# VH-VL binders against q8ixk2r445to577, part 221

Target 1, 133 residues: q8ixk2r445to577
Amino acid sequence: FFGMLQNKGLTDYCFDYNPPDENQIVGHQVILYLCHGMGQNQFFEYTSQKEIRYNTHQPEGCIAVEAGMDTLIMHLCEETAPENQKFILQEDGSLFHEQSKKCVQAARKESSDSFVPLLRDCTNSDHQKWFFK
Short names: E, the ipSAE of ESMFold2; O, the ipSAE of OpenDDE; V2, 0.75 times the mean of E and O plus 0.25 times the DockQ between their complexes.

## First folded at step 10 (VH-VL)

Design P48 (framework fv_zigakibart)
Fold by ESMFold2-Fast, scan of step 10:
Structure P48 (fold): chain C 133 residues (1-133), chain A 119 residues (1-119), chain B 107 residues (1-107)
Amino acid sequence: as target 1 above (133 residues)
Amino acid sequence: QVQLVQSGAEVKKPGASVKVSCKASGYTFTGYAMHWVRQAPGQGLEWMGYINPYSGGTKYNEKFKGKATMTSDTSASTAYMELSSLRSDDTAVYYCAREKYTDYYFDYWGQGTTVTVSS
Amino acid sequence: DIVMTQSPSTLSASVGDRVTITCRASQDIGNYLAWYQQKPGKAPKLLISAASTLQSGVPSRFSGSGSGTEFTLTISSLQPDDFATYFCQQYYSYPYTFGQGTKLEIK
């Protein structure tokens, strides 16, 4: 799968990666923002190694979650995907982070009306359901 | 060069409708949310809502639900805001404003459209 | 709704003065605050975003500070072009709300 990764519950919002410096693609948090259909910052690829790749810029970025953390951050992709970069996209739309055994959920940043994907205990919430558009 | 150019001044009678336009240029229209803000004479600024030009999705300030309708025409790079059942207290300058990508504040504003409602 | 209150409503000052305008939010808004300048008959112009980030092309005499519920806009040495109305705006939660404005007048 590839394209815009949109949330079922938080409608009109897509995975977005907008780093402050386009030449430094790693180290920043993945966000959710209004879907715009232009690709670019919202274009992701789900790979056979269970990676979520950001291929718009070089070098290629892969979404990761550091041990003990709940935020999704951009790392460099590796030849063999490390466990912290593996997500299982299930048939029901759940995005399961294998290493932590948690699911990616659309959530508010600091109770604001700005949004981010975070790891949470898995539930049947539409805010944990994702699809490629 | 980003520009937002709004339609000209309107004078309407109570009960009429008015549709204000905001033509965008200098950027990809569908990439940025467009907000509407009004300012009554001698008063402060009041947020009305926004539209996502890509999806047509909207969010309204509760005060303007059922009163304002926001639409957009992607082929013309134009956003619209229509007010129905005009009353004298709808007299104001209406602004369109572009949301800064992923940062939410307004980086560019239209010049404003004056709407006067009087009998 | 988050209520934004500015102080003072009107400020009289002379060219060369240091001017401070205060904005208070009715709840914690982090740094999700913008400052706009508006001259008569014109649209608002963005001066400062994220409480303290000066926008490109805005003179360095303008600065913003604060976080949470109390914010200030400072003009270090007032120039003739600075006489205008200034508005703060929170973009933390919908509906977005503005302060009532501070009119900066020639003394």
Scores: ipSAE 0.818, ipTM 0.926, lowest interface PAE 0.8, mean pLDDT 93

Design P49 (framework fv_zigakibart)
Fold by ESMFold2-Fast, scan of step 10:
Structure P49 (fold): chain C 133 residues (1-133), chain A 119 residues (1-119), chain B 107 residues (1-107)
Amino acid sequence: as target 1 above (133 residues)
Amino acid sequence: QVQLVQSGAEVKKPGASVKVSCKASGYTFTGYAMHWVRQAPGQGLEWMGYINPYSGGTKYNEKFKGKATMTSDTSASTAYMELSSLRSDDTAVYYCAREKYTDYHFDYWGQGTTVTVSS
Amino acid sequence: DIVMTQSPSTLSASVGDRVTITCRASQDISNYLAWYQQKPGKAPKLLISAASTLQSGVPSRFSGSGSGTEFTLTISSLQPDDFATYFCQQYYSYPYTFGQGTKLEIK
């Protein structure tokens, strides 16, 4: 799968990575933003190693969750995917982070109407359902 | 250079409808949300809503639900805002404004369209 | 709705003066605040975003500060081109709301 990674519950929002410095892609939080179809910051690939890869930049970035955290951060991809970069995209659209045993959920940033993907306990909420478009 | 060019002034009678256009140039039209803001004479700015030109998805200020309709034409790079059942208190300057990518505030504005509703 | 209140509503000043305009939010909006300048018959122009980030092309005499519920816009050494109405806007939650405006006029 590849393309825009869209949320079922937060229907017009897609995974987006917009780092402040295009020459340094590592270390910033992945956000959710209005889907725009331009590719670029919203173009992701789900790989056979269960990575969510940010393919529009070199070197390639892979989404990771650091130990004890619930935010999705961009890291450099490795030749063999580390456990913190592995997400299981299930048939129901759940995106399961195997190392933490939590699911990716569309969530508010600070109670605002800006949004981010966060790790949460797995539920059957549409805010935890994702699909490529 | 980013530019938003709006349609010309309109004078309407109560009960009529008006459709304001906003033609975008200098950027990828579908990549940015377009908001609509009005300003009544001598008053402040009032947010009406936005459209995502890529999806056609909209978000309205509750006050304008059923009153304003936002649409877009991707091939013409033009956003529209139609206001129905006009009343005298709809007299205002109507602005389109582009949302700064991932930052939510408005980085470019159209020049405004004056709509006057009078008998 | 989040209510934005500006003070003063009107401010008279002379070229070269330092002027400060205040904006208050009825709830915590973090730093999701923008400042716009509007001249008669013209559309608003973005000056500052995220409470304190000066936009490209805006003169350095403009500055913004604040977080939460209290925000200020400062113009050091006022220039003739600065006489205008200034608006604050929160973009923390929908509906987005603006202050009533502060008219900066020649003393």
Scores: ipSAE 0.811, ipTM 0.920, lowest interface PAE 0.8, mean pLDDT 93

Design P5 (framework fv_zigakibart)
Fold by ESMFold2-Fast, scan of step 10:
Structure P5 (fold): chain C 133 residues (1-133), chain A 119 residues (1-119), chain B 107 residues (1-107)
Amino acid sequence: as target 1 above (133 residues)
Amino acid sequence: QVQLVQSGAEVKKPGASVKVSCKASGYTFTGYAMHWVRQAPGQGLEWMGYINPYSGGTKYNEKFKGKATMTSDTSASTAYMELSSLRSDDTAVYYCARETYTDYYFDYWGQGTTVTVSS
Amino acid sequence: DIVMTQSPSTLSASVGDRVTITCRASQDISNYLAWYQQKPGKAPKLLISAASTLQSGVPSRFSGSGSGTEFTLTISSLQPDDFATYFCQQYYSYPYTFGQGTKLEIK
């Protein structure tokens, strides 16, 4: 699968990665932003290694969750995907982070009106359902 | 050549409604959120909200909920902002502004539409 | 809402001067700050994004710095075309908010 990774419950929003410094493509949080249909910073690939890859820049970025955290951040992809970069995209659209046993949910950032994908207990909510467009 | 061209000045009486247009050209209209910002005489800039032309989804500043309505016409590449129940304190210049593809600030602005509310 | 406060509200300067305008956010906004220039009767024009990134076509005498809550716009050698009102804007969270503006006028 590849394309824009859109949320079912938050219907206008897609996974979005826009590094603030083009010379430093990793280490920043993945956000949710209005789906625009133009690809680029909203273009992701789901791989056979269960990675969510960001292919707009080289070297390629892979979404990861660091131990003890609930935010999705961009890391460098590795030849063999580490466990913190593996997400299981289920038939029902849930995106399960196997290492943490949690699901990716569209959520408001606590002190703002911005939206971000966060790890939460799996509830089968539409805010935890994702699909490629 | 990106351009945002707004409708002309309006003079309205209290209680009336006004609908301001913003015609976009030089880019893919559905690829960018369109925001509305107003500036009362001698005052600073005040963000009103935005519309996503791709989905029709809107986000309003709480202050303008129930007062402003944002719509768009994709076939005409035009965004609209309607103000209802006009009061004298709605007198301002209203701007449309395009949100950048990547960083959420405003890279292009319309020339502004002056709305004057007087009896 | 995030409150943006600029200082000074009015600044009188001469051509060739180095001028500094400051902008303070009521909470941490990282580097999600833009600077706009507005001339009388005209729409605002983007000068600087992400606190320090100069917009294409903007003269190099303009520079921005800061992160978190304190930000600065500097014009290293003021030119006649620079007399205008300058606004900072946070785009960290909705509602987006602007500073009250700094009017740069001829001494």
Scores: ipSAE 0.008, ipTM 0.586, lowest interface PAE 8.4, mean pLDDT 86

Design P50 (framework fv_zigakibart)
Fold by ESMFold2-Fast, scan of step 10:
Structure P50 (fold): chain C 133 residues (1-133), chain A 119 residues (1-119), chain B 107 residues (1-107)
Amino acid sequence: as target 1 above (133 residues)
Amino acid sequence: QVQLVQSGAEVKKPGASVKVSCKASGYTFTGYAMHWVRQAPGQGLEWMGYINPYSGGTKYNEKFKGKATMTSDTSASTAYMELSSLRSDDTAVYYCAREKYTDYFFDYWGQGTTVTVSS
Amino acid sequence: DIVMTQSPSTLSASVGDRVTITCRASQDISNYLAWYQQKPGKAPKLLISAASTLQSGVPSRFSGSGSGTEFTLTISSLQPDDFATYFCQQYYSYPYTFGQGTKLEIK
């Protein structure tokens, strides 16, 4: 399972990782941006350890959420996935973050028309439904 | 080098339609949203909408819904903006502009296409 | 819609002057503001993004500041090439909107 991770409710938007410095690949927030079909910054791999991996640059990154936070940040992948890097892609399309017991939702950054994935209480909203394309 | 080259000036009669083109080069066309902005003579800039060339998805300024149609041809790396039922107040310079990847502002602009509507 | 208002509409200045143009948004737009320069018969050219980030190749005499609802573009020592119309633009929410423009002319 790999490809563009697209939102069902925010239909033209995909997970995107565009770090400002190619030599500092980790530590920045994952965003949502218009799907472009070119791979690269929108190419993610969902692993058997429930990781969402970004491997366009080296070293490989894994999406994580820090304790008490709601933003998705790129961390270094580890040989054994830590709990903060585990996301369950459920049958209904929701992405459940095991450590926090919350779901990933497409949300506005502040009140703007720029978008980010954030952890929110789980609902049946299409903004919490994701699929690989 | 990134280039956006627009079609030439058009003179149209009221009630006609016009289709302006914007040919992109120097980058992967499907990777960047293309916006359209107009400028009436002696006036400011007015945002019309954008198209995602990858998906064909569009977002219009409400003022231009049903009036403007944005399309793209990926094989030709060309974006189009068509205006229907032209009136004299559609006389303007029409610009295409590329959205900076993930940053939303416009980093490159076409040279503009002058559309004049007169009888 | 977010209304962008520039002041002044016209500014007369001499080479070597420090000039300041202001731009006000009708609501909080954080730092989602760009400044463009437009010369007669030409397309706008991006000068500054994110309120204060100078674009590559733009002379260091240009600077931007502000956040929220009030923004400024400053040219620290005006050169002949700087006489043009300047526009601010918010890209916080759709529809994107521009100020009415400030025409910088020779005194």
Scores: ipSAE 0.806, ipTM 0.925, lowest interface PAE 0.9, mean pLDDT 93

Design P6 (framework fv_zigakibart)
Fold by ESMFold2-Fast, scan of step 10:
Structure P6 (fold): chain C 133 residues (1-133), chain A 119 residues (1-119), chain B 107 residues (1-107)
Amino acid sequence: as target 1 above (133 residues)
Amino acid sequence: QVQLVQSGAEVKKPGASVKVSCKASGYTFTGYAMHWVRQAPGQGLEWMGYINPYSGGTKYNEKFKGKATMTSDTSASTAYMELSSLRSDDTAVYYCAREQYTDYYFDYWGQGTTVTVSS
Amino acid sequence: DIVMTQSPSTLSASVGDRVTITCRASQDISNYLAWYQQKPGKAPKLLISAASTLQSGVPSRFSGSGSGTEFTLTISSLQPDDFATYFCQQYYSYPYTFGQGTKLEIK
């Protein structure tokens, strides 16, 4: 499980991580952007430990959601994956965040046509369905 | 050094079609969305739409749906914009413009292609 | 659609003047605003992005400010090379829209 993590409902958009400083990979929000097929900012690995890893740069980053928040933030991967970094990719394409019991949804940033993945109550929306390409 | 080089001026009859090209160099063509913007004589700028050169996915301004068709050729690093059923009010300079990665504004523009629809 | 309105449509100024051009959005666009300069017969050139970020290679006499619905482009000491038409553009929502342009002319 690796590659571009694309949304089924918001077609042509992929998970993307483009921090302002490419030499400091932690602390910024994961976004959605037009899929480009070059790897780099859009290359993610889904691990058997239920992590979504950003490993284009060293050290490797792991997507996390802080308690009480709904945004996906890049963290450093830990020796033992904490609960806030665990996502279950289900058979129907849902990406379920175990700690919060919510699903990752493609959503508008504010009311713009700039998009981000956010935690939302789980629904059967195609905006909550993801696949590796 | 990023460059966008467009095809030369075209003079067409009403009812004809025209296909404008935009050849990109100096960057990875598939990594950046390419937009098309037109400017009628003495008028302002009007956004037509964009193409993702990687996927071929497009987004059109509603005004141009069914009128403009955007395509790309990744092996040639060239984007195309075709206008069908030309009318006199399609007379304009047509620009291609590259979207800055994840920031949406247009950082580089082609020199423009003048399309004149003759009376 | 988001309507972008520039003021003034035409501005006459002299070399050395401080010039300001205003752009108003019909709804809140945060800071998703760019300014472009266009000279006769040429393509637009990006000057400022994200309302206030000066692009590399653009002279420091250019500056942008504002957020939400009101934005300003300022040229602190006008030079001969600055006589051109200036456009604001919102990239908050599709369709992307431009102001009608402000033509900066020699007084």
Scores: ipSAE 0.805, ipTM 0.924, lowest interface PAE 0.9, mean pLDDT 93

Design P7 (framework fv_zigakibart)
Fold by ESMFold2-Fast, scan of step 10:
Structure P7 (fold): chain C 133 residues (1-133), chain A 119 residues (1-119), chain B 107 residues (1-107)
Amino acid sequence: as target 1 above (133 residues)
Amino acid sequence: QVQLVQSGAEVKKPGASVKVSCKASGYTFTGYAMHWVRQAPGQGLEWMGYINPYSGGTKYNEKFKGKATMTSDTSASTAYMELSSLRSDDTAVYYCARERYTDYYFDYWGQGTTVTVSS
Amino acid sequence: DIVMTQSPSTLSASVGDRVTITCRASQDISNYLAWYQQKPGKAPKLLISAASTLQSGVPSRFSGSGSGTEFTLTISSLQPDDFATYFCQQYYSYPYTFGQGTKLEIK
């Protein structure tokens, strides 16, 4: 799977990575933003190693969650994916982070109308359902 | 380089409709949300809503829901805002404004379209 | 809706003066505040974003500060080109709202 990773509940929003410095791709939070179909910041690939890869820049980034945290951050991809970079895309569209036993949910950032993907307890909410294209 | 060019001034009678256009150039039209803001004489700026030109998805200020309709034409790189059932208090300058990518504030504005509603 | 209130509504000043305009939000908006300059018959122009980030091409005499509910726009040494109306805007939550404007005029 590859392309725009869209949210079913927050229907017009896609995974987006727009770091403030082009020379430092790693360490910033993944956001949700209006889907635009241009590729670039919204082009992701789901791999056989259960990674969500950002390949707009080299070296490629991989989405990760630190232990005990709920935010998705960009890290460098590794030859063998570490546990914190593995997301199970389930048949119902859930993105399950096995290490934390939580699901990726579209959520407000700081109660604003800016949106981010966060780890939350798994529910049958459409805000936890994702699909490519 | 980035330009937003709006249609010319309109004078309408109460009860009529008006459709304002905003032609974008100098960037990828579908990559940026387009907002509409009006300014009535003696009043401040009032946010009306936005359209995502890629999806056609819209969000309206509750005050304008059912009154304003936002559309876009991707092949022409043009956004539209139509007001129905015009009243005298719809007299205003109407602006289109581009949202800065992922930052939400308005980095470029159209020159404005004056709409005058008078009997 | 978040209400934005500016003070003063009108300010008279002379070239070379330090000018301060304030903007208050009715609830916490973090730093999601922009300042715009508008000259008669023209569209607003973005000056400052994220409460304090000066936009490229905007003279360094302009500065913004504040967070939460209280914000300030300062012009350190007023120039003739600065006589205009200034608006603050919150982009924290929909509907986006603007202050009523502060008209800066020649003393």
Scores: ipSAE 0.802, ipTM 0.923, lowest interface PAE 0.9, mean pLDDT 92

Design P8 (framework fv_zigakibart; also named u36; at its last fold request DockQ between E and O 0.93; V2 from the best seeds 0.87)
Fold by ESMFold2-Fast, scan of step 10:
Structure P8 (fold): chain C 133 residues (1-133), chain A 119 residues (1-119), chain B 107 residues (1-107)
Amino acid sequence: as target 1 above (133 residues)
Amino acid sequence: QVQLVQSGAEVKKPGASVKVSCKASGYTFTGYAMHWVRQAPGQGLEWMGYINPYSGGTKYNEKFKGKATMTSDTSASTAYMELSSLRSDDTAVYYCAREKYTEYYFDYWGQGTTVTVSS
Amino acid sequence: DIVMTQSPSTLSASVGDRVTITCRASQDISNYLAWYQQKPGKAPKLLISAASTLQSGVPSRFSGSGSGTEFTLTISSLQPDDFATYFCQQYYSYPYTFGQGTKLEIK
């Protein structure tokens, strides 16, 4: 799968990676933003290694979660995907992070009306359901 | 150069409808949310809502639900805001404003469209 | 709704003066605060975003500070081109709300 990774519950929002420095593509938090259909910052690929890849820049970025954290951040992709970069996209649309045993949920950032994907206990909420468009 | 050019002034009778346009140029129209803000004479600014031109998805200030309708025409790179059942207190300058990508504040504004509602 | 209160409503000043305009939010908005300048008959122009980030092309005499609920716009040495109305805006949560404006007039 590849394309825009859209949330079922927060229906107009997509995974977005918009680093402030064009020369440093990794190390920043993945956000959710209004889907725009331009690809670029919202173009992701789900791979056979269970990675969510950001292919807009070279070297390619892979979404990861650091131990003890709940935020998704961009890391460099590796030849063999490390456990913290593996997400199972399930048939019901859940994105299950194998290492933490948690699911990716569309959530408010700092209680504001800006949104980010965060790891949360898995539920059947539409805010935890994702699909490529 | 980013530009937002709005339609000209309108004078309407109470009970009429008005549709204001905002033509975007200098950027990819579908990539940015377009907001609408009004300013009554001598008053402050009031946020009305936004439209995502890509999806057509909208969010309204509760005060304007059922009163304002936001639409867009991607092929024309134009956003629209229609007000129905006009009242004298709808007299205002109506602005379109582009949201800064992922940052939410307004980086570019249209020049404004004056709507006057009088008997 | 988050209420934004600006003070003063009007401010009389002379060229060369240091001018301070304040904006208070009814609840914590972190740094999600923008300042706009509006001249008569014209659209607002973005001056400062994220409480303190000066926009490209805006003269360095403008500065913003604050976080949470208390915010300040400062013009260090007022120029003739600066006489205008200034608005603060929170973009922390919907509906977005503006202060009522501060009109900066020639003394």
Scores: ipSAE 0.799, ipTM 0.923, lowest interface PAE 0.9, mean pLDDT 93
Fold by OpenDDE, fold request of step 16:
Structure P8 (fold): chain C 133 residues (1-133), chain A 119 residues (1-119), chain B 107 residues (1-107)
Amino acid sequence: as target 1 above (133 residues)
Amino acid sequence: QVQLVQSGAEVKKPGASVKVSCKASGYTFTGYAMHWVRQAPGQGLEWMGYINPYSGGTKYNEKFKGKATMTSDTSASTAYMELSSLRSDDTAVYYCAREKYTEYYFDYWGQGTTVTVSS
Amino acid sequence: DIVMTQSPSTLSASVGDRVTITCRASQDISNYLAWYQQKPGKAPKLLISAASTLQSGVPSRFSGSGSGTEFTLTISSLQPDDFATYFCQQYYSYPYTFGQGTKLEIK
């Protein structure tokens, strides 16, 4: 699966990664932003290693969850995917993080009208449903 | 170079409708949300809403729901805003403004379209 | 809605003066604050984003500071080209709202 990773509940919002420095593609938080269909910062791939890979530039980045955090941070992809980079995109659309045993949910950043994907206890909410488009 | 060029001034009677256009160039039109902001004579700026040209999704200021309708034509790289049931207090300069990608403020503006409503 | 209040509404100053414009938000908007300059008959021009980030091409005499509810736009040494109306805008939450503006005129 590849393309835009769009949220079902938060209509018209997609995974987005836009690091401030083009030469530093890791260490920043993945956000949600209006889907635009251009690829680039919204082009992701779900790999056979259960990675969510950001495929715009080399080296390739993979979404990771750091210890004690509920945010999605871009790390470098590794030859063998580390445990904190493994996700299961389930048939029902839920995106499950194996290590934390939590689901990725579209959520508001602070109390603003900007949005980010956060790890939360798994529910049947459409805000935890994702699909590639 | 990013440019937003709006349609010309309009003079309308009360009860009429008007459709303002905003033609974008110098960037991928579908890649950026287009906002609309109005400014009544001698007044401040008022946010009306935005459209995502890629999906056609819109978000309106509650104040302008039923008054403004935002659309877009991707083939023409043009955003439109239609105002219906015009009243005298709809008289204003209307601006289209591009949202800075992932940052929400406005980095480019159209030159504005003056809409005058008078009997 | 978040109310943005600018002070003063009108400011008279001379070339070379240090000018300060204040914008207050009715609630905490973090650093989701932009400053625009508008001249008569023209569209607003973005000067500063994220409360303190100077935009490309904007003279360094412009600076922004603040966070939360109180923000300041400063012109360190006023130039003739700076006489205009300035607006702050919050983009923390919808609907986006602007200050009423500060008209900076020549003394």
Scores: ipSAE 0.916, ipTM 0.959, lowest interface PAE 0.5, mean pLDDT 96
Fold by ESMFold2, look of step 13:
Structure P8 (fold): chain C 133 residues (1-133), chain A 119 residues (1-119), chain B 107 residues (1-107)
Amino acid sequence: as target 1 above (133 residues)
Amino acid sequence: QVQLVQSGAEVKKPGASVKVSCKASGYTFTGYAMHWVRQAPGQGLEWMGYINPYSGGTKYNEKFKGKATMTSDTSASTAYMELSSLRSDDTAVYYCAREKYTEYYFDYWGQGTTVTVSS
Amino acid sequence: DIVMTQSPSTLSASVGDRVTITCRASQDISNYLAWYQQKPGKAPKLLISAASTLQSGVPSRFSGSGSGTEFTLTISSLQPDDFATYFCQQYYSYPYTFGQGTKLEIK
């Protein structure tokens, strides 16, 4: 799958990656933002290795969750996907992080009307359901 | 050069409607939310809502639900705001403002459209 | 709704003065605060975002500070071009709200 990774419950919002330096794309947090169809910052690929790739740049970025954290951070992709970069996009739309056994949820940043994807205990909430467009 | 050019001043009677336009140039119109802000004569600024021109999705300040309707035409790179059932206290300057990508504050503003509602 | 309260409502000052305008939020808004300048008959112009980030093309005599509920805009040495009305705005949560404005005028 590839394209804009949209949230079912938080309608009109997509995964977005907007690093402050386009030449240093590693180490920043993935956010959610209004879907815009412009590609690049909202263009992701779900691979056979269970990666979510930001592959419109070289070197390619892969979404990861560092040990003990709940935030989604951009890392470099590796030839063999590390365990912290493996997500299962299930048939019901849930996005399961294998290593932590948690699901990706659309959440408020600092209780504001800015949004980010965070790991949370898995539920049936539409805020934990995702699809590519 | 980012530019937002709004339609000209309007004079209306109470009970009428008005549709203000905001034509965008110098950037990809569908990539940025467009907000509307009003300023009554000699007063401060009041946020009315936004439209996502890519999806047509909107969010309104509750105060203006039922009063304001925000739309856009992507082929014309133009956002619109229609005000219905005009009253004298709708007299104001209405601005369109572009949301900075992923940052939410307003980086560019239209020149404003004066709407005057009088008997 | 988050109420933004500016002080003072008007401020008289001379060229060369250091001036400070304050903005208080009715709740914690982190650093989600912008400052705008507006001259008569013109649209607002963005000066500062994120409470303290100076926008490109804005003179370095402008600065912003604060986080949470209290914020300041400072002009270190007032110039003739700086006489205008200044607004703070929170963009922490909808509805976005503005302070009532501070008119900065020649003493």
Scores: ipSAE 0.791, ipTM 0.922, lowest interface PAE 1.0, mean pLDDT 93
ESMFold2 (binder alone), look of step 13: mean pLDDT 94; pTM 0.949
OpenDDE, look of step 13: ipSAE 0.867; ipTM 0.945
OpenDDE, second read of step 15: ipSAE 0.838; ipTM 0.938
ESMFold2, fold request of step 16: ipSAE 0.765, 0.782, 0.774; ipTM 0.914, 0.917, 0.917
ESMFold2 (binder alone), fold request of step 16: mean pLDDT 94, 94, 94; pTM 0.950, 0.950, 0.950
OpenDDE, fold request of step 16: ipSAE 0.913, 0.872; ipTM 0.957, 0.947

